# Ledger of designs, part 9: VH-VL binders against Uncharacterized protein y4mC

Target 1, 209 residues: Uncharacterized protein y4mC, of Sinorhizobium fredii (p55562)
Amino acid sequence: EDLSSQQQWPGTPLSRVEALAVLQTLNANLLSNASATLTLDRWCEAHRLAPPGSKIVAKHVQGHDKPANVHIRKLLHVGPNEPIVYRHVRLACGDRILSEADNWYVPARLTAEMNEVLNTTDISFGRAVRSLNFTRTNLTARLLWSPLPEGWDMSAELPVSSSGPLIPPPFLLEHHAVLKLQDGTPFSAVVESYTNNVLDFPAPLLYPQ

## First folded at step 15 (VH-VL)

Design k7 (from g8 with light chain S93E)
Fold by ESMFold2, look of step 18:
Structure k7 (fold): chain C 209 residues (1-209), chain A 124 residues (1-124), chain B 108 residues (1-108)
Amino acid sequence: as target 1 above (209 residues)
Amino acid sequence: QLQLQESGPGLVKPSETLSLTCTVSGGSISNRDYYWGWIRQPPGKGLEWIGSIWYSGDTYYNPSLKSRVTISVDTSKNQFSLKLSSVTAADTAVYYCARGYRLFDWASYYFDYWGQGTLVTVSS
Amino acid sequence: SYVLTQPPSVSVAPGQTARITCGGNNIGDKNVHWYQQPPGQAPVVVVYDDSEKPSGIPERFSGSNSGNTATLTISRVEAGDEAVYYCQVWDSESDHVVFGGGTKLTVL
């Protein structure tokens, strides 16, 4: 069976419960930690998504910029003429891209060194601005794919087994947040989107007891 | 560059299901920044949003049509489709597929690329 | 569902300024998009997020949005601007797209 680079979860009700539990475990870990990079380091190691000892590597993506709109400017407490910079990075563990992060940030609220590093390197945004000791206000946290129907934990019936494996879409989780200076001044609006590579490991093998 | 092309039958009989496909070229329907929509325009009338589907498979439908509408995506063919069941003469319209730009759930969305449209006539 | 209202038509002389309104309850809290649809053609977005313009849209097109009214303004109107103009919002409470009824711009 030559599935060495591909992980397939069965299309069974049990696998769907496992997938939802795994996704919500990741979701809870991300929401309970200020550092998505640290959370993904641990996730990658725990699920063997790359060789042991692999760390998350950021890759700056240029082109396809997304300008800030009026809503972003309201979140950042800035007027229409305040410069806003957009930055897009991918976070990878080995060859697996686990997430994509978009930041709209106010350069005037960062140090000159931080802006230089952000403008000239692939560094992740959170690492570049770590010395600000920023806080994070989570606005939304959303599953983009639900392996089980609404109400599955109460009155809804679990789906019957399908003949094929689960096929997760390209992105599974999305978080929106605002990063704030210690005095509460917002300096970055962020979207973090998590890929289906976060499930690229064998389905948990559960034994009845 | 990005292009959207509607395809499907131009004539559908009453009570049958209208089925259209939008083929996307010059871009991927799997891109998280976009959603894909169907909009129709009866002759001489305004635009009416039918529904949209995100890259994740989530669908959103016009409440007035949702009982009859199914929108789906086939990522392997870079296509998305519309099925409208139990059609009547009132469903005669030009049907457009379009790419919707999604900044965020808390931001506004608009359609930045449209297909040329295809006229579907419902007549016996 | 959320409702957008537009006047059915606006007439303007060449070189003058056309103002096309889009009314909605608290529309100033929403991001408004505007589409131009020339006769027999698909719509083209001319303004998005209230006042932003895609590349290739002339500077004489502009948008504003406050209170209960959004406005598309076309200065120095040309005969080629004759079209039907639609406003559109995304209603985040219901996750639905809403179009206005359209405004036919006639250049006299």
Scores: ipSAE 0.050, ipTM 0.627, lowest interface PAE 6.3, mean pLDDT 86
Fold by OpenDDE, look of step 18:
Structure k7 (fold): chain C 209 residues (1-209), chain A 124 residues (1-124), chain B 108 residues (1-108)
Amino acid sequence: as target 1 above (209 residues)
Amino acid sequence: QLQLQESGPGLVKPSETLSLTCTVSGGSISNRDYYWGWIRQPPGKGLEWIGSIWYSGDTYYNPSLKSRVTISVDTSKNQFSLKLSSVTAADTAVYYCARGYRLFDWASYYFDYWGQGTLVTVSS
Amino acid sequence: SYVLTQPPSVSVAPGQTARITCGGNNIGDKNVHWYQQPPGQAPVVVVYDDSEKPSGIPERFSGSNSGNTATLTISRVEAGDEAVYYCQVWDSESDHVVFGGGTKLTVL
C-alpha cells in the first residue's frame, strides 16, 4: 500500500506519547476480546478509517501454505496425523488493510458448514466460527514499533522534536493465540500482525500548538 | 536459491565497533515468515546467538550482548547489518548471518540458511 | 539462563549408530533443533522441531525429545558424518536462542 496517502503524525515527543498510548489502547482491546475482527470493526468506526457503517472485510489469500509444525500440533492437542488446515486472511477497513492473520485450525473440530464457508469464501475466521462462542488464550503480544525508547518514563533520553513525521514500520503489533471451544478444547492457532494503517487517522491534538 | 553473504572488516581494534552486513540474494528479506539472525563462533568454540531482526525492524537480542548490539535491516538493499560496540578480544569469532524460520510463538525458531561466515579478529 | 548440555565428543565405527544427547530442564516441552557443522564450514540444520527433517537430509538422521533429553540419532554412520553437532532451542523465559556446547562426532 502506498504510504504517501496516509495520515502523518508529527515527529514530536508529544506525538510519540500519543502514538504509544493509542497503540497500547488497541493492544489492550485486542487482548481483551476473543475476536480480532470485531475489535477492528469498532476501531475502524471509532477512528473513521472508513465510511460510517463500514465493517471489516476479509480477503482469503490463496496460493501458499504453511504446514503446521509440531508446536502447533501440541498446542492444538492433536497427533501427527490429524489434519490441520492453514488459512491466510487480510482484514480491511475500507481501503486500508489493518491486519494479516495466519490461522491453523482443526477442521474435525468445526462444523461442516464452517469448513465449507472457510474453504469457499473470504469470510474472516472469527466470523466463520463465531457461533462456537469460543474463547481466546493469548500466548504472546508484542509491540513491534516503539515510538518512545525503553525507559522513557524514567531516565531514558527522549527523542528530540523533528521537522519530519513519525515513520512507523509496516507492522506495529503481533499477537499469537489459541482459540478454544466452550469445553476448553483448542481448535485453532492464530498469528495476527497489525499494520500501520491502524494509526491512519489525524494525530490527536491534546495541547494547543 | 537463497544465499547469504557476510561482508565487513576482518580486523577491528579494541573498544571500536564491529560492523558487518549480510547481503541476501535469491529471495526477499521482506517476508513475514523470517527473522534474520546473527550467530558467532569463537575459534574452537561453540555457537552463540547474537540477535535476530524482522523485516519490519522488530528485534530480539541475546541478553548478554544486548547493551552492545544493534541489528538493522535495509529492505531496499535486501540487507541486514550487525553492529557490536566496545569490542574486546573475546569478540573475536567467525560471524554468521542466517535466515531464521519462525512459524508460531517462537517455540520453533531455527536457522535454515546460513552464510559462509566471516572471521572478525579484535586486535590492536 | 537456560542451558543445553551436550557431551563433548562421541565416537563410532562406520556402519554403527551414533546417538548425540542434548540435556536441558524439561527440554521435552521445547522444540529442539539440530545442526551439523563440518570442519571449516557453516552449520546446516539436519533436524528441526525435535524430529522433522529438511529436504536433502538423509533418512539416517532422526531426532527425538522427551523429558530432559533430546537425542540426535545417526544410523549407518559414514565418514562424511564426522562433524560437530549442535542442539538449539528457544528460551521463552529470556526470549533468546540457546545453543548446546556442541558434540564432536568422530568416525573411527
Scores: ipSAE 0.578, ipTM 0.855, lowest interface PAE 1.2, mean pLDDT 94

## First folded at step 16 (VH-VL)

Design n4 (from g8 with heavy chain Y101H)
Fold by OpenDDE, look of step 18:
Structure n4 (fold): chain C 209 residues (1-209), chain A 124 residues (1-124), chain B 108 residues (1-108)
Amino acid sequence: as target 1 above (209 residues)
Amino acid sequence: QLQLQESGPGLVKPSETLSLTCTVSGGSISNRDYYWGWIRQPPGKGLEWIGSIWYSGDTYYNPSLKSRVTISVDTSKNQFSLKLSSVTAADTAVYYCARGHRLFDWASYYFDYWGQGTLVTVSS
Amino acid sequence: SYVLTQPPSVSVAPGQTARITCGGNNIGDKNVHWYQQPPGQAPVVVVYDDSEKPSGIPERFSGSNSGNTATLTISRVEAGDEAVYYCQVWDSSSDHVVFGGGTKLTVL
């Protein structure tokens, strides 16, 4: 991924605090909503990551498979022979890929129409199964990149101001979750990785600096 | 076929920093499914996990070693490295680098490929 | 911290069945992985996710996990099975990879 065209945040202590605050805001929003796609729609608009009116566009990534393991089968309450489908998508806001998602789902617990659209289109999983009014149980949520060191709010020393910009890694957040039907039946396991493009907007200006 | 190879000095003096590099061949480090790990084994003893790193730089460390351990990754070289500071005789061990497989969550995190290991002796 | 307990050694005659146990508090709720380490060699995974086997691992190897005990079973034991076997889990409470102490399997 070419970061040369991305917005650059200053390598200052203040900017690091801002970056952390923004990431934690996104993290909180993602964790408080069942659909990551819808959350990213709002994020995209709010930070003008694409032209006005733009929505998240999903792209189904073809060419590879990740068979469900025993752990996923346990989480989904299915036996060893129950079919589980793997689906990999990228979610884009304009030209920016904001996230990648791996979905393992039990087709037998979806409608025929849902399965058809999942098999034949690039639709995001969340949109495809939206009518289920599903709930999301978050298992893990991790900030993969911390702009500030652990304990920065106490006694830890903040990084010295750099003349260069912050250089976040390719992925900043990772979530693992299980989606459940209204009756509590799990039907999908999801891994979501959020790219550094979620910060691809001008750094907030706080005065005085 | 994927291969991992440890490299670095086999002898380190007390209080110095142990440095090892794992070179991966036959596959890319830049894969979301793997956390690349370091495991050590003192002579005649069992296995001890040191830490693991994702290709993006995310790390997990053994709590007992966290203060002394730094694991880094260089995707351009397809390598990841281990630094263990302030070593003592207790750090004498065969050090293995390994590929940690993680499909979903961490409950099913195991090491499916291992290097041959390299002995590092801490001695004056 | 989470602890895995293995017997230090198990001995079996050729052709017999070896059972190596791995004890842990509510280990049945975890996914247990097993490694074989022949003398002077690196470990090799032989069972993962309690009972799954990697490609190339003989059918003689099997795993189970319930309650407080996981078990690696090696049927029709051969001389080449002599090694130290380790169980391993991930402890979510401490974000820690935990290995058992290892069990030396001796083929008599």
Scores: ipSAE 0.698, ipTM 0.887, lowest interface PAE 0.8, mean pLDDT 94
Fold by ESMFold2, look of step 18:
Structure n4 (fold): chain C 209 residues (1-209), chain A 124 residues (1-124), chain B 108 residues (1-108)
Amino acid sequence: as target 1 above (209 residues)
Amino acid sequence: QLQLQESGPGLVKPSETLSLTCTVSGGSISNRDYYWGWIRQPPGKGLEWIGSIWYSGDTYYNPSLKSRVTISVDTSKNQFSLKLSSVTAADTAVYYCARGHRLFDWASYYFDYWGQGTLVTVSS
Amino acid sequence: SYVLTQPPSVSVAPGQTARITCGGNNIGDKNVHWYQQPPGQAPVVVVYDDSEKPSGIPERFSGSNSGNTATLTISRVEAGDEAVYYCQVWDSSSDHVVFGGGTKLTVL
């Protein structure tokens, strides 16, 4: 599994609270900023996930094209004959893949220069279209893994410590969004999935009360 | 050439746990585009979705069954499984496993490949 | 929970057109999928995302969805089209798959 973490957190109730707090901090940072790449740059530096000064590197993934369907066309306010392009990108910090992003976008709503860059380079979608000064409508944000049981913040008891480490699954967080031009015209539907590598650093040193 | 094969006991006693396994061949369960589903059909009745699972472990369950159902994956065996606890005669049905295709979000979720189904009878 | 309503049965003469409806509140805002289940067999998807067809499905099968009704249309019906047909959506308010009750198509 190439998503496995080199750092493992203890299987204690405290570590589970810390993991949830860290995940929701990342989630809040991503939702409050249109640029996932910029957020991940800061996350990578703050948590030392790569050598100092490392920047997020994108890699365009080929060979698994997913054509737009009727639902995506409805989200983008386009008819059945409007060209839609699919683009799959992985974002990495050093050797760690932090996210997978899928975009279905309307090339006619981008500049010729943007389309050329998207067609000929590995650039991340958000960086390629940055000069549109686009806005983001978040449709869903799902925590794919919960370190704590439902109801933990009220009546549920914290889990008992385990003898083994906390084992996060390969993907922890998923966002669905629509990117819009300044006038509100949608131009891209995006899915962003975040890997367990976002937690690949030592658990915070905290003491229970 | 993708194939899905249900396996497990055809007879389960009331109050016990129904357990089924779906073995996937001709394709990998470790694929980000698919949630793998369980659907059942009581004799002479319609289809009822039980739940679906992603290879990373994320699950969705039918709200009417959620308190009794657990779906899990074993990527090393290319399998996913169903456990339904506290069964009654009402749980007698043909159980299908299926590959669910999801594009973008759940609005586009549909089942493009189905197993042949296995009858599970709940009887003393 | 979201409810899909299908007529229990539809009868059509060979060579004519069958229309199988799937009713739901604002179903036009959803993507509708259709399955054919021949007697004693597993279902097979015949239309997905309102109007898309998998490879191998005859052009005689088509789908539409607007307002409160989705429709599966089978033109030039053949005896081999006899089956139970199910519609299906995702209900985002409760995060689950909903099937219609099924429509038995009889070819007279």
Scores: ipSAE 0.628, ipTM 0.846, lowest interface PAE 2.0, mean pLDDT 90

Design n6 (from j5 with heavy chain S28D)
Fold by OpenDDE, last read:
Structure n6 (fold): chain C 209 residues (1-209), chain A 124 residues (1-124), chain B 108 residues (1-108)
Amino acid sequence: as target 1 above (209 residues)
Amino acid sequence: QLQLQESGPGLVKPSETLSLTCTVSGGDISSRDYYWGWIRQPPGKGLEWIGSIWYSGDTYYNPSLKSRVTISVDTSKNQFSLKLSSVTAADTAVYYCARGYRLFDWASYYFDYWGQGTLVTVSS
Amino acid sequence: SYVLTQPPSVSVAPGQTARITCGGNNIGDKNVHWYQQPPGQAPVVVVYDDSEKPSGIPERFSGSNSGNTATLTISRVEAGDEAVYYCQVWDSSSDHVVFGGGTKLTVL
């Protein structure tokens, strides 16, 4: 990725704390809502990552398949012969890709209309199945990058303050979840990887008080 | 075809740091699907996982080695590396780098391509 | 820590069927993978996700997993099958790749 086009955060201790706080806020918001797409809509607007009124736009990534394995089938409570569809999308806020999502879903547990739009459009999975009023069971949530080391709050050795900027890696968060119908029936397993573009806004400027 | 090749010193002195590099050819290390791993095998013994790294830098380490292990990745060189500090004779082993494939989550994580391994002997 | 238990050795005559077991608590709830390591060579995956086989692996190799035991079955065993076989899982409790101790398959 081209870092020159991204906003840079200072490599100061304060900026690292700010970055961690922001990431954990996003993490909390994502884990508190069923739809990552809708959460990112709000994130995009709140941090002005795109022009006002912009919404998350999904791009369906074509050209590859990841057949469900026995583990995914167990999660979805289906047998070896039940059709499962894999779908890969990138979620964009303006020109910024904020996340990539991989869905394995059971088409037989969706409406014909939902299956049609999932097969023929770039609609995000969350938007496509929104009318199901589905629930989300989070399996894992991982901070892939921490601006501060583990134990930083307990006198761990901290990185030396540098004059250079923070250089976050391409991906910062990863979530695994199962989506369920109102009756509790699982219909999708999802992996969400969130890019460093979620921080692509001016670093907060906090003055000593 | 994908190939992995370990490189580094075959002899390390006690208390020093073991350093190895895995060079990947025939494929791009930059993929969301793979956590690239290091596995070692002492002479006449079984396999022991050391750790794995995603191209984005996320790492998992064997808890028994975590305090001494650092795995890093260089996407520009299509390489990932292992550092094991404070080595002793117990660290003498054949060290393998391998591509770990992960479908959905870690429950399905397995190593589908392996290097040929390199023997590292810890001796004075 | 999660432990995988394999018999240290299994012997079989050519043409017969070898069964290598991998024991673990509720291992049937995990995905088990199997590696073949010929003498002096690197391991090669022969079965993954309990029963799936990579391209190039003979149909003689098969895997099953239920309860507390996973099994690698090698039918019509050949001299070339002589190797050490390892089972492997992921332990979510410790975020750890766990290997079995390995089973030496001897073809008599």
Scores: ipSAE 0.913, ipTM 0.948, lowest interface PAE 0.5, mean pLDDT 95
Fold by ESMFold2, last read:
Structure n6 (fold): chain C 209 residues (1-209), chain A 124 residues (1-124), chain B 108 residues (1-108)
Amino acid sequence: as target 1 above (209 residues)
Amino acid sequence: QLQLQESGPGLVKPSETLSLTCTVSGGDISSRDYYWGWIRQPPGKGLEWIGSIWYSGDTYYNPSLKSRVTISVDTSKNQFSLKLSSVTAADTAVYYCARGYRLFDWASYYFDYWGQGTLVTVSS
Amino acid sequence: SYVLTQPPSVSVAPGQTARITCGGNNIGDKNVHWYQQPPGQAPVVVVYDDSEKPSGIPERFSGSNSGNTATLTISRVEAGDEAVYYCQVWDSSSDHVVFGGGTKLTVL
């Protein structure tokens, strides 16, 4: 909520290049793994976003149901009457919320045990269904914040240093994906939005003093 | 209940910048579900989308206006704003702000609440 | 950019059925939203996602979309239905909202 309490990077062209590189490294790691939770576990440890050994904790968010629409039903290969359940989870590393995830899933394609756990606990979706050994088909991946202007790598002018720090917006990445059983049957449509807490560590030091 | 209210000068001189603010009341602009839009309607013509913004700052612009448009958000004031630079008489229109609902992706993006609209006239 | 085509006007007698069309290349692959704009007022969404209705929209309003045509159907039209109706889609090829030109419904 309070951006002034987050680790601040200098407002320099170098820091902007570093921010883009770090953010795209996270993006690539997330896109290459079926489980965002496992990727964030490693990210949290590698960047010391919480005490050593900390694991991602899920927090189930209730009270704002978002029913599936026709497009979601097409993505999941289901008709208008197939039950679809919506689930909203926040993934946290210590006190830092790293992502918001929205799942629309087909309970009939999960085991009874998986559905019980999803209905009665705060567990993350990916952990609850881990035994399916599911795959992930990424539909879109959007950088919600561009630390550098379009064309920065060729003809565009790089920004000048500012007197203040970089101020990342609350969300930096957004992914849309479909989770599939081993036989290719889709069972969950996912939107994942990653917060600026993923950068809450000092800017990389690229040269010694 | 949710209300959107446009505010800003009703008269703008050619070549200057048109500036409008939309104040959201009865609802929170800081919601993951909504991209907040600006739509205009020139006299005697239809609706033209200008752009939309998420409270975190992500924006989309009409390609025909993109070089002249900036949309911004101020969550502390529950407001979002439009700036359109280098205006001409062709920019005379009623300007609406609206709440756009995006469930999963943009295919289902539609405007479920609209402001009353404000006429902006570009004249010397 | 993607173009939506609507007839400029449609006239129907009270109590009859109005059909307002929105034409577009492969529009059946898109989700179509419909807005009612009474004279001097802001638009109000009456149908979204081809056929879904917001709370408070009468049952006599319905929508369909297939092939190259989406249709807003208003059964048992009333004088209060006189308005301009706009269709809208998202054009994913250029990431922008497209509105149709509008259809003026006259109830005579």
Scores: ipSAE 0.644, ipTM 0.857, lowest interface PAE 1.8, mean pLDDT 90
Fold by OpenDDE, fold request of step 20:
Structure n6 (fold): chain C 209 residues (1-209), chain A 124 residues (1-124), chain B 108 residues (1-108)
Amino acid sequence: as target 1 above (209 residues)
Amino acid sequence: QLQLQESGPGLVKPSETLSLTCTVSGGDISSRDYYWGWIRQPPGKGLEWIGSIWYSGDTYYNPSLKSRVTISVDTSKNQFSLKLSSVTAADTAVYYCARGYRLFDWASYYFDYWGQGTLVTVSS
Amino acid sequence: SYVLTQPPSVSVAPGQTARITCGGNNIGDKNVHWYQQPPGQAPVVVVYDDSEKPSGIPERFSGSNSGNTATLTISRVEAGDEAVYYCQVWDSSSDHVVFGGGTKLTVL
């Protein structure tokens, strides 16, 4: 992906704090909602990452299948012979890829209609199975990049102000989760990696600076 | 065919910093699936994990070495590197770089490709 | 810290079955991976995720994991199987890759 057109945040201490605050806000929103798709819909709109009315779409990534292993099967409470489908997508807000996700799900625990749209369209998983009113159990949530060092709020040595821009890596957040039916039955395991495009908007201007 | 190759000095003085580079060929280091690792093996001893790095920069370190270890990645060169500071004779070992594969999460993390290893001796 | 315990050595005659154990607290709840390291060579994964085998690994190699013990089984052992074998897990409590101490398999 060409990142040359991305918005650049200043490399100032204030900007770093702002970036951390924004990332943690997104992180909190993602963790407090069952559907990452809906959270990203709101994020995209709030930060004007795409034209008004835009919705998150899932772009299928071509590649090799990743069969579920014993660990995934344990998470999903299925035996060795239960069919599990692997789905690899990039979630897009307009032209911006906001996340990349690997999803393992048990088709037998979804409706035929859900399976059909998941197999034939670019609908996001969360949107496709929304009617299940599923719950999300977050297994891990990791900030992959921090603009400030650990302990910055105490006495840790802070980065010196730079005249150059803040340069986030390609991925900033990673989540692992299990999605469950209303009765508690798990039906999907998902890993989500969120790109630096989640910050692709003008850095906040705080006054006084 | 994916290949990993360790490079760096085979001799380091005590208190200095051990520095190694792993060059990856036959494959792109930039992948979500892999955390690239360093593992060492003292002569006649077992394997010890040092740390692993994602191409995006995320790192995990062995807690016993964390204070002395820095792992970095250079995607433009398809390389990742190890720095181990304040070395002693106890750091003498064959150092391996390896590709760590992770299907879903760390529970399934294992090293599927290894370099041939390079001996680093700490001596005056 | 999480510890994996392996016997230091196992001896087996050619054609027989070797079993190498890896002990750990509730290791059956983890995914165990096994590496073969021939003398003077780098390790090679022979079993991953308890019982899965990479392409190119003979069917003679198999793995199991339950309770507090994981086992690497090598059937119809050959002279070429002589090596040190290591088990490995991920410890989520400490975010640590943990190796066993290794088991030297001697083919008599």
Scores: ipSAE 0.880, ipTM 0.938, lowest interface PAE 0.5, mean pLDDT 95
Fold by ESMFold2, fold request of step 20:
Structure n6 (fold): chain C 209 residues (1-209), chain A 124 residues (1-124), chain B 108 residues (1-108)
Amino acid sequence: as target 1 above (209 residues)
Amino acid sequence: QLQLQESGPGLVKPSETLSLTCTVSGGDISSRDYYWGWIRQPPGKGLEWIGSIWYSGDTYYNPSLKSRVTISVDTSKNQFSLKLSSVTAADTAVYYCARGYRLFDWASYYFDYWGQGTLVTVSS
Amino acid sequence: SYVLTQPPSVSVAPGQTARITCGGNNIGDKNVHWYQQPPGQAPVVVVYDDSEKPSGIPERFSGSNSGNTATLTISRVEAGDEAVYYCQVWDSSSDHVVFGGGTKLTVL
């Protein structure tokens, strides 16, 4: 009944370098694009994380509200009375949840149609507002886990091999960003947390071919 | 109701390791919304943050203590812990565990529930 | 490295208004959180994000933050408000929590 399984990478120095390189490739791709959903579509396809033809599916998580605070209102350039809506979605590739996304957005800066689909469907935020041709200002990007110790690239020695596989924690990467209209008006503050399922494929074969 | 309870030895010898556990009851440590913190207060002095941990393992430490501190989490026991190595008399303090709420980013990070605190004395 | 400066003590008469300050360079660009610690007890958050109050905190507690000064204001002070009050921010330059030194409020 459990339809998910985590691919195990060896605990060797080579696998640790590969894992870091793969994570930072995903990180760079996400930071270079306004929509995490579109980036994850490509990631899912490239690494065959689901059957061919699969697209990222969003699920709106209900029943837990997180009202905007003063800091979020400052980020969105709104006063205390402007309505802000919180929305939590999970993004999945097949049965693999790849990320948790939290949005605080200003409904008045979206069309009535966009607000309708956001309020009544599971659509991902980025797909719902795609026609705004929005931009993304990245505030922070953090590796929540690194397979190599801090400063690894400044010493002559790589970390020791372990006797067991790499065991990535549940979350590997976290981004904070503000989404903006083309004129620079902010309309959504987002937190995006990426699960270890983004590495759920065999360690890359580094031989020429 | 949510409760946080510190536990561990109240007396630690100099140069040894101070070790505390915080048990969370009435709530789930496995939540995306919280970084769980350790804060200490020497007798008659102010508050000093030691560090905070997310249930997935992401951890932040006070730079002044970082070389001696390890914070860890055990989600199966609904607990998180503190180890402070190479202690001296200056490490004598009341140690609090606390739930830190992070809504969006660290600017909004504050401690909305605190344990009762436990005095740890460093003495021969 | 970010420094928060609080006066060591403030004394007010019952029924009057206490103002407890928290000074810092450009603290108005940060969000300030305030804790009340009664004698022998754990701290309790009374204001967060400059001016927000948790459920159960009386309306007479309020906060403000601008320029180089954040202020916790307690109107109609009661004897039960005697405590040490701490301000707190996040220092993004070194990624750590900073507390002020604490202000002992005495109600005479």
Scores: ipSAE 0.767, ipTM 0.886, lowest interface PAE 1.1, mean pLDDT 90

